# Ledger of designs, part 4: VH-VL binders against o97563

Target 1, 195 residues: o97563
Amino acid sequence: CSCAPAHPQQHVCHSALAIRAKISSEKVVPASTDPADPQKMIRYEIKQIKMFKGFEKVNDIQYIYTPFDSSLCGVKLEANSQKRYLLTGQILSDGKVFVHLCNYIEPWENLSFLQRESLNHHYHLNCGCQITTCYAVPCTISAPNECLWTDWLLERKLYGYQAQHYVCMKHVDGSCSWYQGRLPLRKEFVDIIQP
Below, E stands for the ipSAE of ESMFold2; O stands for the ipSAE of OpenDDE; V2 stands for 0.75 times the mean of E and O plus 0.25 times the DockQ between their complexes.

## First folded at step 4 (VH-VL; framework fv_tixagevimab)

Design a17
Fold by ESMFold2-Fast, scan of step 4:
Structure a17 (fold): chain C 195 residues (1-195), chain A 117 residues (1-117), chain B 109 residues (1-109)
Amino acid sequence: as target 1 above (195 residues)
Amino acid sequence: QMQLVQSGPEVKKPGTSVKVSCKASGFTFTSSAVQWVRQARGQRLEWIGWIVVGSGYTNYAQKFQERVTITRDMSTSTAYMELSSLRSEDTAVYYCARYDEGSFDYWGQGTMVTVSS
Amino acid sequence: EIVLTQSPGTLSLSPGERATLSCRASQSVSSSYLAWYQQKPGQAPRLLIYGASSRATGIPDRFSGSGSGTDFTLTISRLEPEDFAVYYCQQYGSSPPYTFGQGTKVEIK
């Protein structure tokens, strides 16, 4: 399975659902009602702790579904533990909540200070910003609502310092820039790329 | 058990510096921020500054900006506050407190700093 | 900087009575970033209420918070002997510095 790189903010903006949950149990289930279809899914029973996005479409989530095979981007979650997960995903036409490896899935304990704050206050409000991944220099903004994402360029990581400690925030004039918490904008790492 | 444990009391002469430590245990330090607050005998709580642990980003109250430095060491899960050019008015109990999910929920026990000859 | 003014400075009451403590801000404060603490002599402050109205873990239900904008209230519905202490409000809005009120002492009448 292969996934297009996406910043945590993009995952929240482009997912139908973002929740914090514990996994109570797992069960292998058929992928379709067609008895000739050999494909399977894993159904996880969850204990929903908090919802950050999805209130308009769902209220009470008991189960989430993921492909059984890793080649189909199936995700393995630790069941019957005290581990809390941040889960992002989609809501299928039949109402099932679908989660896979290309969604943003993290143990809650791995989330930074800013990421925890941003789930409640910043990500949803700033979905009008465009986050563009920088793979090579030169990398320059092409529109005023654009933030350049440099973790791959500077750290060779999908989620480095910038993804963990910055949010792309929209200003009153419609422009966007990186913000690191409750303090004024600082753009020091982005300026490394600019001439 | 989640806790913040501060270093022991200090007696300093005017003009010197003091460095107080605040060690976190029982929770994920890297996702936290830590504020430093002081309280002179019989006086109100006074905010000094804070650090966002994961990024190292700091902010200080203007009164302390020229004299205070807040740092952290993620390998030891410890935050530090160093106050220089000490005056008798700096005599106070200094507290650290962690921030997580909207509140300063755990506080250190306090460190008494006495500035006198 | 935002100045927090607490009133009254001292509140003299008997066990079993209701205590109402006020915290007024010089500028509007997001309710998400207002907290109340209890402090007893020789001890660190103890978080009671955060986000103006959310009780911290382990805090008895006799403690409640309310308010928005510039006016915030801490209520203790029925004072217990252990509730006689000094109470502080703190704001920690989007921009530091974060400030405390001067405190309200709740003492035995």
Scores: ipSAE 0.201, ipTM 0.702, lowest interface PAE 5.9, mean pLDDT 87

Design a18
Fold by ESMFold2-Fast, scan of step 4:
Structure a18 (fold): chain C 195 residues (1-195), chain A 117 residues (1-117), chain B 109 residues (1-109)
Amino acid sequence: as target 1 above (195 residues)
Amino acid sequence: QMQLVQSGPEVKKPGTSVKVSCKASGFTFTSSAVQWVRQARGQRLEWIGWIVVGSGKTNYAQKFQERVTITRDMSTSTAYMELSSLRSEDTAVYYCARYDEGSFDYWGQGTMVTVSS
Amino acid sequence: EIVLTQSPGTLSLSPGERATLSCRASQSVSSSYLAWYQQKPGQAPRLLIYGASSRATGIPDRFSGSGSGTDFTLTISRLEPEDFAVYYCQQYGSSPPYTFGQGTKVEIK
């Protein structure tokens, strides 16, 4: 399984829900009611600690589902552990919560202060912004609502300093810029790379 | 002096529409949004909706969704709020306020709309 | 919809006293998008505090804001005669509607 690079903000924006949870148990279940279908899923029973996104669709989530095989982008989570996870995912037409390897899934302890705050306050409100990954120079904005993501270019990391400490924030005029947890008087952030 | 200037008071019959204007004086709306808020006499402030001036994109409170239209004219730096199917409970002072850099810093003086027979 | 509840409804104090006004949200509100306004009879609201704790231009330093999450406070350290008014909190950092509290009236004792 392979995943296209996506910023944490994009993961939250493209997911139906984002929660913090512990994993209580796991169970292998059939993917369909057809006995001839060999596909399996893992059902994780969760203890939901907090919901950051999804209030309009679900209250408390008891189970999440993921493909059994890692080749099908199934995710492996530690059950019966004190480990807390940030989980993002989709809500299927039958109401099941579905997560896979290409969602943003991270031990809570690995998240920066700004990422934790952004889950509560910024990510889902700024989904009108476009985050574009810079792989080489020159890299310049092509639209006013664009923030340039430079972690790969500058640090050769998927989630470097910028992903951990900045949010692409939409201003009321429709433009976007990187925000570090302070409201700017003017747009003066690292969102343009010039050669 | 920078200020928002609203149109004068209106007296309307039930079932009609009212259109209130909000004009920027001493500045332009190029990088802002405008919210509309109302307040009945002795009551709390109630949010109606807003418009992002640059794009024209609007968002409305669900209570007003079917009856309100917010627009703007960039050439005159003026925002408008039109409320249709007026009822007596729509009698209130209507305010516009400019959003810039994280706050609604300039407010119009208010427009009294009275709905009566 | 996020409901903002202000308390007390009325605060009766004398000039020189400290006023503490509360605004409680039904769910977490970004401090970046929590504001306080002052309104006197017949006038439009006046911005006092934005971003939960930042004073607006021209607002005296006796006004201060604090809080995060669901609990926010406006403090007037030493009431002046011109401070007797109605105070409103507003949040505008979640999906609409952007909501106001019901107001706290600060009146002379």
Scores: ipSAE 0.000, ipTM 0.401, lowest interface PAE 25.3, mean pLDDT 83

Design a19 (at its last look DockQ between E and O 0.46; V2 from the best seeds 0.00; counts 0 for: pae E 9.6 > 2)
Fold by OpenDDE, look of step 5:
Structure a19 (fold): chain C 195 residues (1-195), chain A 117 residues (1-117), chain B 109 residues (1-109)
Amino acid sequence: as target 1 above (195 residues)
Amino acid sequence: QMQLVQSGPEVKKPGTSVKVSCKASGFTFTSSAVQWVRQARGQRLEWIGWIVVGSGDTNYAQKFQERVTITRDMSTSTAYMELSSLRSEDTAVYYCARYDEGSFDYWGQGTMVTVSS
Amino acid sequence: EIVLTQSPGTLSLSPGERATLSCRASQSVSSSYLAWYQQKPGQAPRLLIYGASSRATGIPDRFSGSGSGTDFTLTISRLEPEDFAVYYCQQYGSSPPYTFGQGTKVEIK
């Protein structure tokens, strides 16, 4: 399984839903009703704590599905524990909630101050912004509604300072810039220097 | 379960400094913020400043900008408020409170700071 | 800075009566960041309401918050003996300082 790196904001924006939940149990189930299909899925029974996105599409999610095989980007979650997860995912045509390894899935306790705030107040409101991952220099914006994500370039890790402490916010003129999340209640935009 | 425990009462002379501690337990300290508030006897609550624990970023009320320093130690889950150039008017109970998901929901028990000559 | 003005300064009521407390802001405040606290003598403030209308964990349903913009209200539908205390509002929906109101004392008639 290979995933394109994405900022947490992009994960939320590209997902049909975002929830905080506990995992109650797990069960291996057939991927389809077709007996000729040997593929399996893991069905997790969850206890939804809070929904951040997806209100208009689904309520009170009881089950989430993931591929059984890790080669197909299946996700392993800790069932029958008090561990809380942020889960992002999609809704399949049959109404099932689907999650995989390329979704943004994190223990709730690992989320930063701004990430927690942004789930409630920022990410879903700024999906008009494009966060572009910088893999090499030079890295420049191609449109005014872009924010350059430089965690990999500067810190050589997937989720660095920008992922933890910045939000890409849209201005009235349609341009986007990074909001420094040290103070959640005042907008302090930072100019992104070309790497 | 979740609690903030502050350091004990302080008696200080004018012109000196005081540093009050606020130890957190029962929650992820690094994902929170901490505000400091004081209250003189029979007076209203007064906002001093706050710190975002993960980043260490601080903001202070203008009144205290030149005299207060708020810090945190993530290894001990402890926030600190240091007030210098103490005056008699600084005599008050000082409170810390944690911020999570839009609210200051847990408060310390308070620390009495007395400034007298 | 945003100034929060609470009214009345003192509210004298009997157990079982309805209490209505006002918090007026000098500027518009996001409802998501308006809180109410209860404080009893010798104790730290206790969070009652956050986001203008959300009850904190463990807070009885007789406490409710409402309002938006510059006008916010805390309502205690039926006063219990333990509800006689000082109540503060706080805003943190704009640039610091995250100011408090001057408080409303709810006392027994």
Scores: ipSAE 0.843, ipTM 0.917, lowest interface PAE 0.6, mean pLDDT 94
Fold by ESMFold2, look of step 5:
Structure a19 (fold): chain C 195 residues (1-195), chain A 117 residues (1-117), chain B 109 residues (1-109)
Amino acid sequence: as target 1 above (195 residues)
Amino acid sequence: QMQLVQSGPEVKKPGTSVKVSCKASGFTFTSSAVQWVRQARGQRLEWIGWIVVGSGDTNYAQKFQERVTITRDMSTSTAYMELSSLRSEDTAVYYCARYDEGSFDYWGQGTMVTVSS
Amino acid sequence: EIVLTQSPGTLSLSPGERATLSCRASQSVSSSYLAWYQQKPGQAPRLLIYGASSRATGIPDRFSGSGSGTDFTLTISRLEPEDFAVYYCQQYGSSPPYTFGQGTKVEIK
């Protein structure tokens, strides 16, 4: 199972829904009503705590589905615990909520201050910004609505400091830049964008 | 139980400094932010600054920028506010409040700081 | 810096009456970043409303908030004896400082 890299903001923008929930139970079910389809899903019963995105399409969500087979990007979630998750995913044509390994799924306690803030206020409002991954210097923007994602370049990991503490925000002139409030950008970001 | 417990009242001479503590319990401190606010007798609430606990990043109101330092100790779940070069106009009750999920929902009990001329 | 101006300064009412408190900002504030607090003498502020219209945990439904842009309102539909206090609004938008209004005192007529 291979996933295109995406910043948490991109995951929220591209997903039909984003929720905070606990997992109550799990059950293996058929993937469809078609008896010729041998595929299985895991159905997780959830207790929805909060919805951040998707309220226009669904009410309170009781079940989410993921492929049973790990090679088809199924995910394992801890059921029957107090553990809270951020879940992002899609709504299938039959109304089922579908999640997989390539979605952004995290224990809630692992989210930073800005990620929690951005789920409520920023991510879904700034989907007009483009986030581009930088792997090497030089790395420069190609459009004014672009933010350069440098976590791999600076920290050699996908979800580093920018993913945890910054959102790419759109300004009134249509340009975008990384935002964490009135605090200055880290020196490393400035040095990269001014090669 | 979620709570913020502040250090006790202080009486200080002008020109000295004070450090107020704010100990958190019952919630994930590292994913929070903490603001500091003061209120002089008969006056409005005045914002001093805040700290994003996980990153340690701070912002201060311009009025306090040269005299205030807000810090935290993640091992003890405690935020601190230190105000230096105290003047009698700094006499006030100082509050901490935590930010999470769009609100400042828990406030400390307040610390009275008296600066006598 | 955004200045919040509350009106009226004092609101004298009897129990059972409806109270309407105004908070006006010197420039536009996202409704996601406006809160209302109640404060009684010798006590810390208590959060009533956040995000302009969301009630905090344990706050009775007689408290409601509304508004957007520069104009925000706190409504207490039926005053109870415990509701006589000072009320503050705060904006906590993207640009500190996170300022407070000067307060509206709701007192027994």
Scores: ipSAE 0.010, ipTM 0.610, lowest interface PAE 9.6, mean pLDDT 86
Fold by ESMFold2-Fast, scan of step 4:
Parts: structure tokens; C-alpha cells; sequence
Structure a19 (fold): chain C 195 residues (1-195), chain A 117 residues (1-117), chain B 109 residues (1-109)
């Protein structure tokens, strides 16, 4: 399984839903109704704690589905524990909620102050901004609504300081820049910190 | 249980400084922000400043800007507020409170700071 | 600086009555960042309502919050003896300082 790098903000913007949940149980299920198809999936029964995105399409979610094999990007979640997860994913044509390794899936305890705040208030409002990953120098903005993501360049990490402590926020003039996630007020866009 | 525990009462002379601690237990401190608030006897709550724990970023009310420093030690899950150049008007109970997901949900028990000659 | 003005300053009521407390802001406040606290003598403030209308964990359903923009209300539908206290609103959706109202004292008639 191979995933293109994506910032947490991009994951939330490009997912159909984002929720916080505990995993109650797991069950291996067939991938299709065709008895000749040997493909399997894992169905996780969840206890939904909070929904951050998806209100228009789903109510309380009872089950999520993921491929059985990690080579097919199947995700392994810890069942029957106190562990809380942030889960992002898609809603399939049959209504099933589908989650895999290339989605943003993180133990809730690992999320920073900014990420928790941004799930509630910032990410969904700023999906009009473009986040571009920098892999080498020079790396320059090509459009006013672009934020340059430098965690790989500077820290050799997918999610470094910038991903954990900044959000790409849109200004009144349509431009975007990194914002360190203080409580929102329009005046705070003047106090943007660039890593 | 999740809680914030503050250091004990202080009696200080004018012109000195005081450093109050606020120790978090039972939750992930690094994902929090901590505000400091004071209340003089019979008066309203007054906001002093806050710190976003993970980044160390601080903001202070203008009234306190030149005299207050808020810090944290992530290894001990403790936030600190140091107020210098103390005057009798600084006599108050000082509270810390943690921020998570849009609310200040846990508050310390308060630390009485008395400034008198 | 956003100024929060609470009214009335003192509310004298009997157990079983409804209490309605007002918090008015000098300029618009995001509902997401408006909270109500209860404080009893010698104690730290206790969170009651956050996000203008969301009840905090462990808070009885007789407490409710409402409002948006500049006008916010805390309602206690049927006062219990333990509800007689001072109530504060706080906004934290603007640049610092994050401000508190002056408080409303709910006292026994």
C-alpha cells in the first residue's frame, strides 16, 4: 500500500466525513455478495463520540469498513479499549463508510491543540486554500491562495511542527497563509506566523 | 481523575515577584492551552493571558504585558505564571484553566497571592 | 476589546422559579466561543455551558444556553437550592484579552 502525502487539512477537506470514535468490536466479512469472490473486509463496530464533517450525508455511524489486507491499504484499529481515534473516510454508493490507510487516521491523544481546534472551526472553512508539499529548494508559491508545506523538507517527517501547529487560512482578499491556530478573530490574520 | 492542581498560597512584599504553578494530570497536556485568570475579593474575573502548550506561544492582556510571563514544562505537565513588580492591587486569587475543543473545562483550585508590606 | 455586560446584577428568586440571565457583547461574538460559569464562595468557577448552547459534562439539563451575535442568555428552568451562586459569561473569540462579564448574583429571596 502506498499513499500520496497529504496534510491533515487536505484529508479533512477531501473526505466525506471526519469523526472521533472508539472501536467496540471487529468482524471479518465478505467484500461482495458473490460467493466465488475470496476478498475479505474488516467491519469495525464503532461508538461515535463526535462528528466534525458529514452531517449532510449521515447520522450516527454504527460501522466502518476497511480492506482485510494491509497490502490493499487495510487499517488495523484497536478494539474494545479506551482508545479514541480520529477517522476520516468516504461514503460508498451503497451507504457504507469506508476507511483505509491513506485516510487521516490518528489516535486522538496524538492530535495537537491546533488540530483539535481546526477540526471544529478551521479546516472546513479553509478548503479553498491550496497546500503544496515542498521536497527541495527552491520552493515558491505559484498562486496567492497557496501555502507551502515544509515538514518533509525541514524535519523529514510527514507530520512535523507545521502540520501540527499551523492551518492554511484564507484572508478576506482571497490569499492564504499559515496561521498558528489561536481563537479566531478577523484581526488575527494580521498576526500570521510563517515557519 | 483529570485535574489541575495549583501551588499553595503566597505572601509577598511589594516589588518582588511571584511564580504560581498549575500541574495537569489525567489528560494529554501537550494538546492543551492554559489560561490564567485572577479575581480580587468581591471583584470580577480578570483575564491575564494564556499559553498554547505544544508550541509555547503566549498572549497577554495589555495591563499585564510588561510584568507577566507564562511558561510551561511539558515533561512535568506544569504551566507557570510569573508576575513581577508586585503591588497591593495584585492581591487576588489566581486560577489556571485548560482549554480543549472550544471550552475551558477544567479549572485549578486557585492560589491566593497576598501583597502587603 | 470586547466588553461583556451582564444583567441583572442581582436576581432574587425562590427555589422552583425560572432564572433568566443576560450577557450582552459590545460587538459580535462567535457563538463557538461564548461560555457560562457558576462560582460559589471560596470555589473556582465551574463550566456550565460552552459554545453558547452546549451543556458541559455532568451539568443538569435544567441549565440551558442560547443566543448569537451580541445577545446571549443562560436559563435555569427550575432553581434548586444548590443553584444560588454567581454566574459569569466569557468570550474568547476575539484577539486578547478574552473578557468576562461582571457577573450576575442569583440569591434566595
Amino acid sequence: as target 1 above (195 residues)
Amino acid sequence: QMQLVQSGPEVKKPGTSVKVSCKASGFTFTSSAVQWVRQARGQRLEWIGWIVVGSGDTNYAQKFQERVTITRDMSTSTAYMELSSLRSEDTAVYYCARYDEGSFDYWGQGTMVTVSS
Amino acid sequence: EIVLTQSPGTLSLSPGERATLSCRASQSVSSSYLAWYQQKPGQAPRLLIYGASSRATGIPDRFSGSGSGTDFTLTISRLEPEDFAVYYCQQYGSSPPYTFGQGTKVEIK
Scores: ipSAE 0.398, ipTM 0.761, lowest interface PAE 3.5, mean pLDDT 88
ESMFold2 (binder alone), look of step 5: mean pLDDT 92; pTM 0.939

Design a2
Fold by ESMFold2-Fast, scan of step 4:
Structure a2 (fold): chain C 195 residues (1-195), chain A 117 residues (1-117), chain B 109 residues (1-109)
Amino acid sequence: as target 1 above (195 residues)
Amino acid sequence: QMQLVQSGPEVKKPGTSVKVSCKASGFTFTDSAVQWVRQARGQRLEWIGWIVVGSGNTNYAQKFQERVTITRDMSTSTAYMELSSLRSEDTAVYYCARYDEGSFDYWGQGTMVTVSS
Amino acid sequence: EIVLTQSPGTLSLSPGERATLSCRASQSVSSSYLAWYQQKPGQAPRLLIYGASSRATGIPDRFSGSGSGTDFTLTISRLEPEDFAVYYCQQYGSSPPYTFGQGTKVEIK
């Protein structure tokens, strides 16, 4: 399976829900009631600790579903452990909560202080900002509400320092720039211009 | 609360037919499928066929295909298995079982069908 | 059709011992559609394990399933008195007929 790169903020903005949960149990289930259909899924029973997004559609989530096979972007989560996960996902037309490998899924302890704070206070307020991944130079702003994401370019990582420690924050005038939780970082320092 | 309740025991003569019922209670019948299985005294479980309740689609084991008909009545939440042209070898306990989420999790108590002259 | 062969036919053990039951298929079976049942005399089968390794609701953790392809195993880690019964495996993969093994009887030594 392949996934388009997306910043944690984009995952939260584009998902129907974002929660913190522990995994209580797992169960293999078929994708349909037809036993001739070889497709299967894993159903995880969760203990929801906190909901960051999704209040309008669901209040308390008992189960999440994911494809069984990793080639279909199925995700494997540890059941019966003390691990807490950040899970993002979609709500299917039949009401099931669907999570796959291309969603933002992280052990909670892997999240930075700013990422944890941003789940509560920053990400949902700044979904009007556009985050654009930089793969090569030149990489320049094409719209005032755009923040350039440079982790791949500078660190060859999907989630590097910028993803962990910055939020693309909307200003009063509608423009956006990276914010670290102190004085706003100037947009020019994120804009990469070929010499 | 959730259960499948089958009809009572039957004693039939060779060449006749028998119709066993399986009534669902305590759950939404239309979202399930029901398999029928039999077991002769001291023998293994033998699969007969199944029905997807919502669609009415059926599938039967080749051995029984000419003699078995599985149906359901959604108004009474009941599945039926009718077996015709009975032989002494058909003497067995017949079970229904519900399919949900990848398993046959609830089973009826069984119906003893005895075929004798 | 897929033939399931269980072994041993009879397993004589004492309470507290570990039981290991085998189910072998004549051709590859999706693990998603392999189940284990317990049956006591005069009773309907009771689902123990489905999807080769998932415990059914209310089944004690001493029961576990494993395997894939053609070789599947049911393990009872410490036999309790109520565990002496006949155990059946079933496959219900992509194409009917869905078949059962012949059973393994776990009896008191």
Scores: ipSAE 0.000, ipTM 0.468, lowest interface PAE 16.2, mean pLDDT 84

Design a20
Fold by ESMFold2-Fast, scan of step 4:
Structure a20 (fold): chain C 195 residues (1-195), chain A 117 residues (1-117), chain B 109 residues (1-109)
Amino acid sequence: as target 1 above (195 residues)
Amino acid sequence: QMQLVQSGPEVKKPGTSVKVSCKASGFTFTSSAVQWVRQARGQRLEWIGWISVYSGNTNYAQKFQERVTITRDMSTSTAYMELSSLRSEDTAVYYCARYDEGSFDYWGQGTMVTVSS
Amino acid sequence: EIVLTQSPGTLSLSPGERATLSCRASQSVSSSYLAWYQQKPGQAPRLLIYGASSRATGIPDRFSGSGSGTDFTLTISRLEPEDFAVYYCQQYGSSPPYTFGQGTKVEIK
């Protein structure tokens, strides 16, 4: 299983839902109603604490589903514990909530203050912004609504300081720039990074 | 004790370049920015430009755009301002200041640059 | 560029008096990006107030800032001998350059 890198904001923007929940139990279930299909899924029973996105499709979520095998991007969540998770995912045509390893899944306690605040107000409101990952120099914006994501370039991390402490925020003129919660600090483009 | 320490005074001839350093002492640069400003004798503070220590991204005042280059070295927590094609009008004290949490809270002691024939 | 105009140019007062210094911007400035500095001869500027009204760490409570839009004020409620200096305002909430006022000198009467 391999996942394309995506900023937490992109995960929220591209997911059908985002919630905070505890895991109450787990159950192995068949992936389809066809008895000849050997594929399995895990169904987790959740205690939904808060919903950040998904209000138009679901009110209260009782179960989430994930593939059984990690090779099929199945996710393992700790059941019957006090651990709270941020979960992002999709809502399937039959109403099932589907979560896999390439979604944004994080213990709630690991989220920064700005990330927690952004889940409530900033991320979903700024989905008109484009976040582009910088892998090498030069790296420049191709549009005014673009924010350059440099965690891999500068820290060799998927989620470094920028992912944890900045949100790509749209301004009234339609342009976007990085915002750190108190005062905007703009990182709109990088042509050449100086040593 | 946290402070910014700048390099010593310089006397330069017209047409040459000067490079002033600004080193964090007692702390390391994190996700700060550093601004550079100058002040000629008896005159106001004049903004030159700034650099994001995290990204290396710079922004310069139009007046200095062609002649100034601001850089940083994260391993030594040092920022640099290089001004080329010096004229007598560039004679001034040059200051660096750290941006943190919405303010420029630490200032260097200043570097006197004198441009004379 | 945003021009900051400080007034008066010179303020002559005695210790114990109240000083009121003005900084006027040619265009609206977010209060979050306006600061006041004190400078004594031969020294670097010292931050007093940031965000128009927030006192910097270690700054005595006799210093206060106020204002919004284009009109900002620094007040020193009771001048101490050490407060006689030049005061500058700065804005950094617009596209560059980030500009300074021309300064107000507070001097002993």
Scores: ipSAE 0.000, ipTM 0.409, lowest interface PAE 23.8, mean pLDDT 84

Design a21
Fold by ESMFold2-Fast, scan of step 4:
Structure a21 (fold): chain C 195 residues (1-195), chain A 117 residues (1-117), chain B 109 residues (1-109)
Amino acid sequence: as target 1 above (195 residues)
Amino acid sequence: QMQLVQSGPEVKKPGTSVKVSCKASGFTFTSSAVQWVRQARGQRLEWIGWIVPYSGNTNYAQKFQERVTITRDMSTSTAYMELSSLRSEDTAVYYCARYDEGSFDYWGQGTMVTVSS
Amino acid sequence: EIVLTQSPGTLSLSPGERATLSCRASQSVSSSYLAWYQQKPGQAPRLLIYGASSRATGIPDRFSGSGSGTDFTLTISRLEPEDFAVYYCQQYGSSPPYTFGQGTKVEIK
């Protein structure tokens, strides 16, 4: 299983839904009704606590589905537990809610204050911004609506300080910049130095 | 508790249409499909068609394709089967059943449709 | 269209006896998409077995299913009074139409 890196904001913007839920049970089920398809899935029965995105497509979600095998990016969730998860995912053509390892999936207690706030107030409104991952220096903005994501470059982490504590926020003039909660961000950029 | 609740019995004249409802209770249609099946008195179960409620996609048995329309209302978690150009041979109990992960596990109680002049 | 043929048409037995019901398909059916239902007069069908051999929730252990390819069997190991009913098999592979057998009536001798 291989995932392209994506910022939490990108996961919310590109997913069909985002919810907070507990997992009440699990069951191994066939992936399709196709007799030639031997693939299995895990179906989790959930207790939906809150929906952050997906209201126009689904109301309450009873089940979510993930591939059986880790090689197919299957996710393992704790069933019959008080543990709460943030789950992002897609809705398949047959109506199944599909979640896999490349989605944004986190125990709720692992989310920062800003991330919890952004699920309610910021991420959905700022999907017009472009978040670009920096892999090497130099890394500079190429468009006004671009925020540079430097967690990999500076911390060698998929989700470092920037992913946890900043939102790429769109301004009234169409430009975007990193926002740290309710306080205005000052100018931030990566140094442009040649070796 | 999960169940499918169908509309009440109907008596129709030949050439008219009937619309039977099937409402989900205790679950939602977001991850399921719904099939429609009928059974005339003392006869076998006969498959009519199915719908995937989330997408609205349908498939019908060839015998019924020109007369049947299956629809749904996501806001009320209700599926509908409308059969037009009714004949005496359409007198039967009509059932809806939920498809969930490899089986049709919950069935409605049935709706008796009688076609007589 | 896959045709399912059930046999026998009627099975006359006493409580406590074993019932064996057959369902034969006109062409191969994946075991994953073969189900058995029980129907009593005036009632909707009740799922007993799905995937040829998996018992549905709430179904007593005396019911079991087996088979693959074109030959499938439902067995009731020790008939109880409430088991006298009509039993149907259904196939529901990926390509509709989904078809039912004609039924086997299990009745009191």
Scores: ipSAE 0.000, ipTM 0.469, lowest interface PAE 15.8, mean pLDDT 83

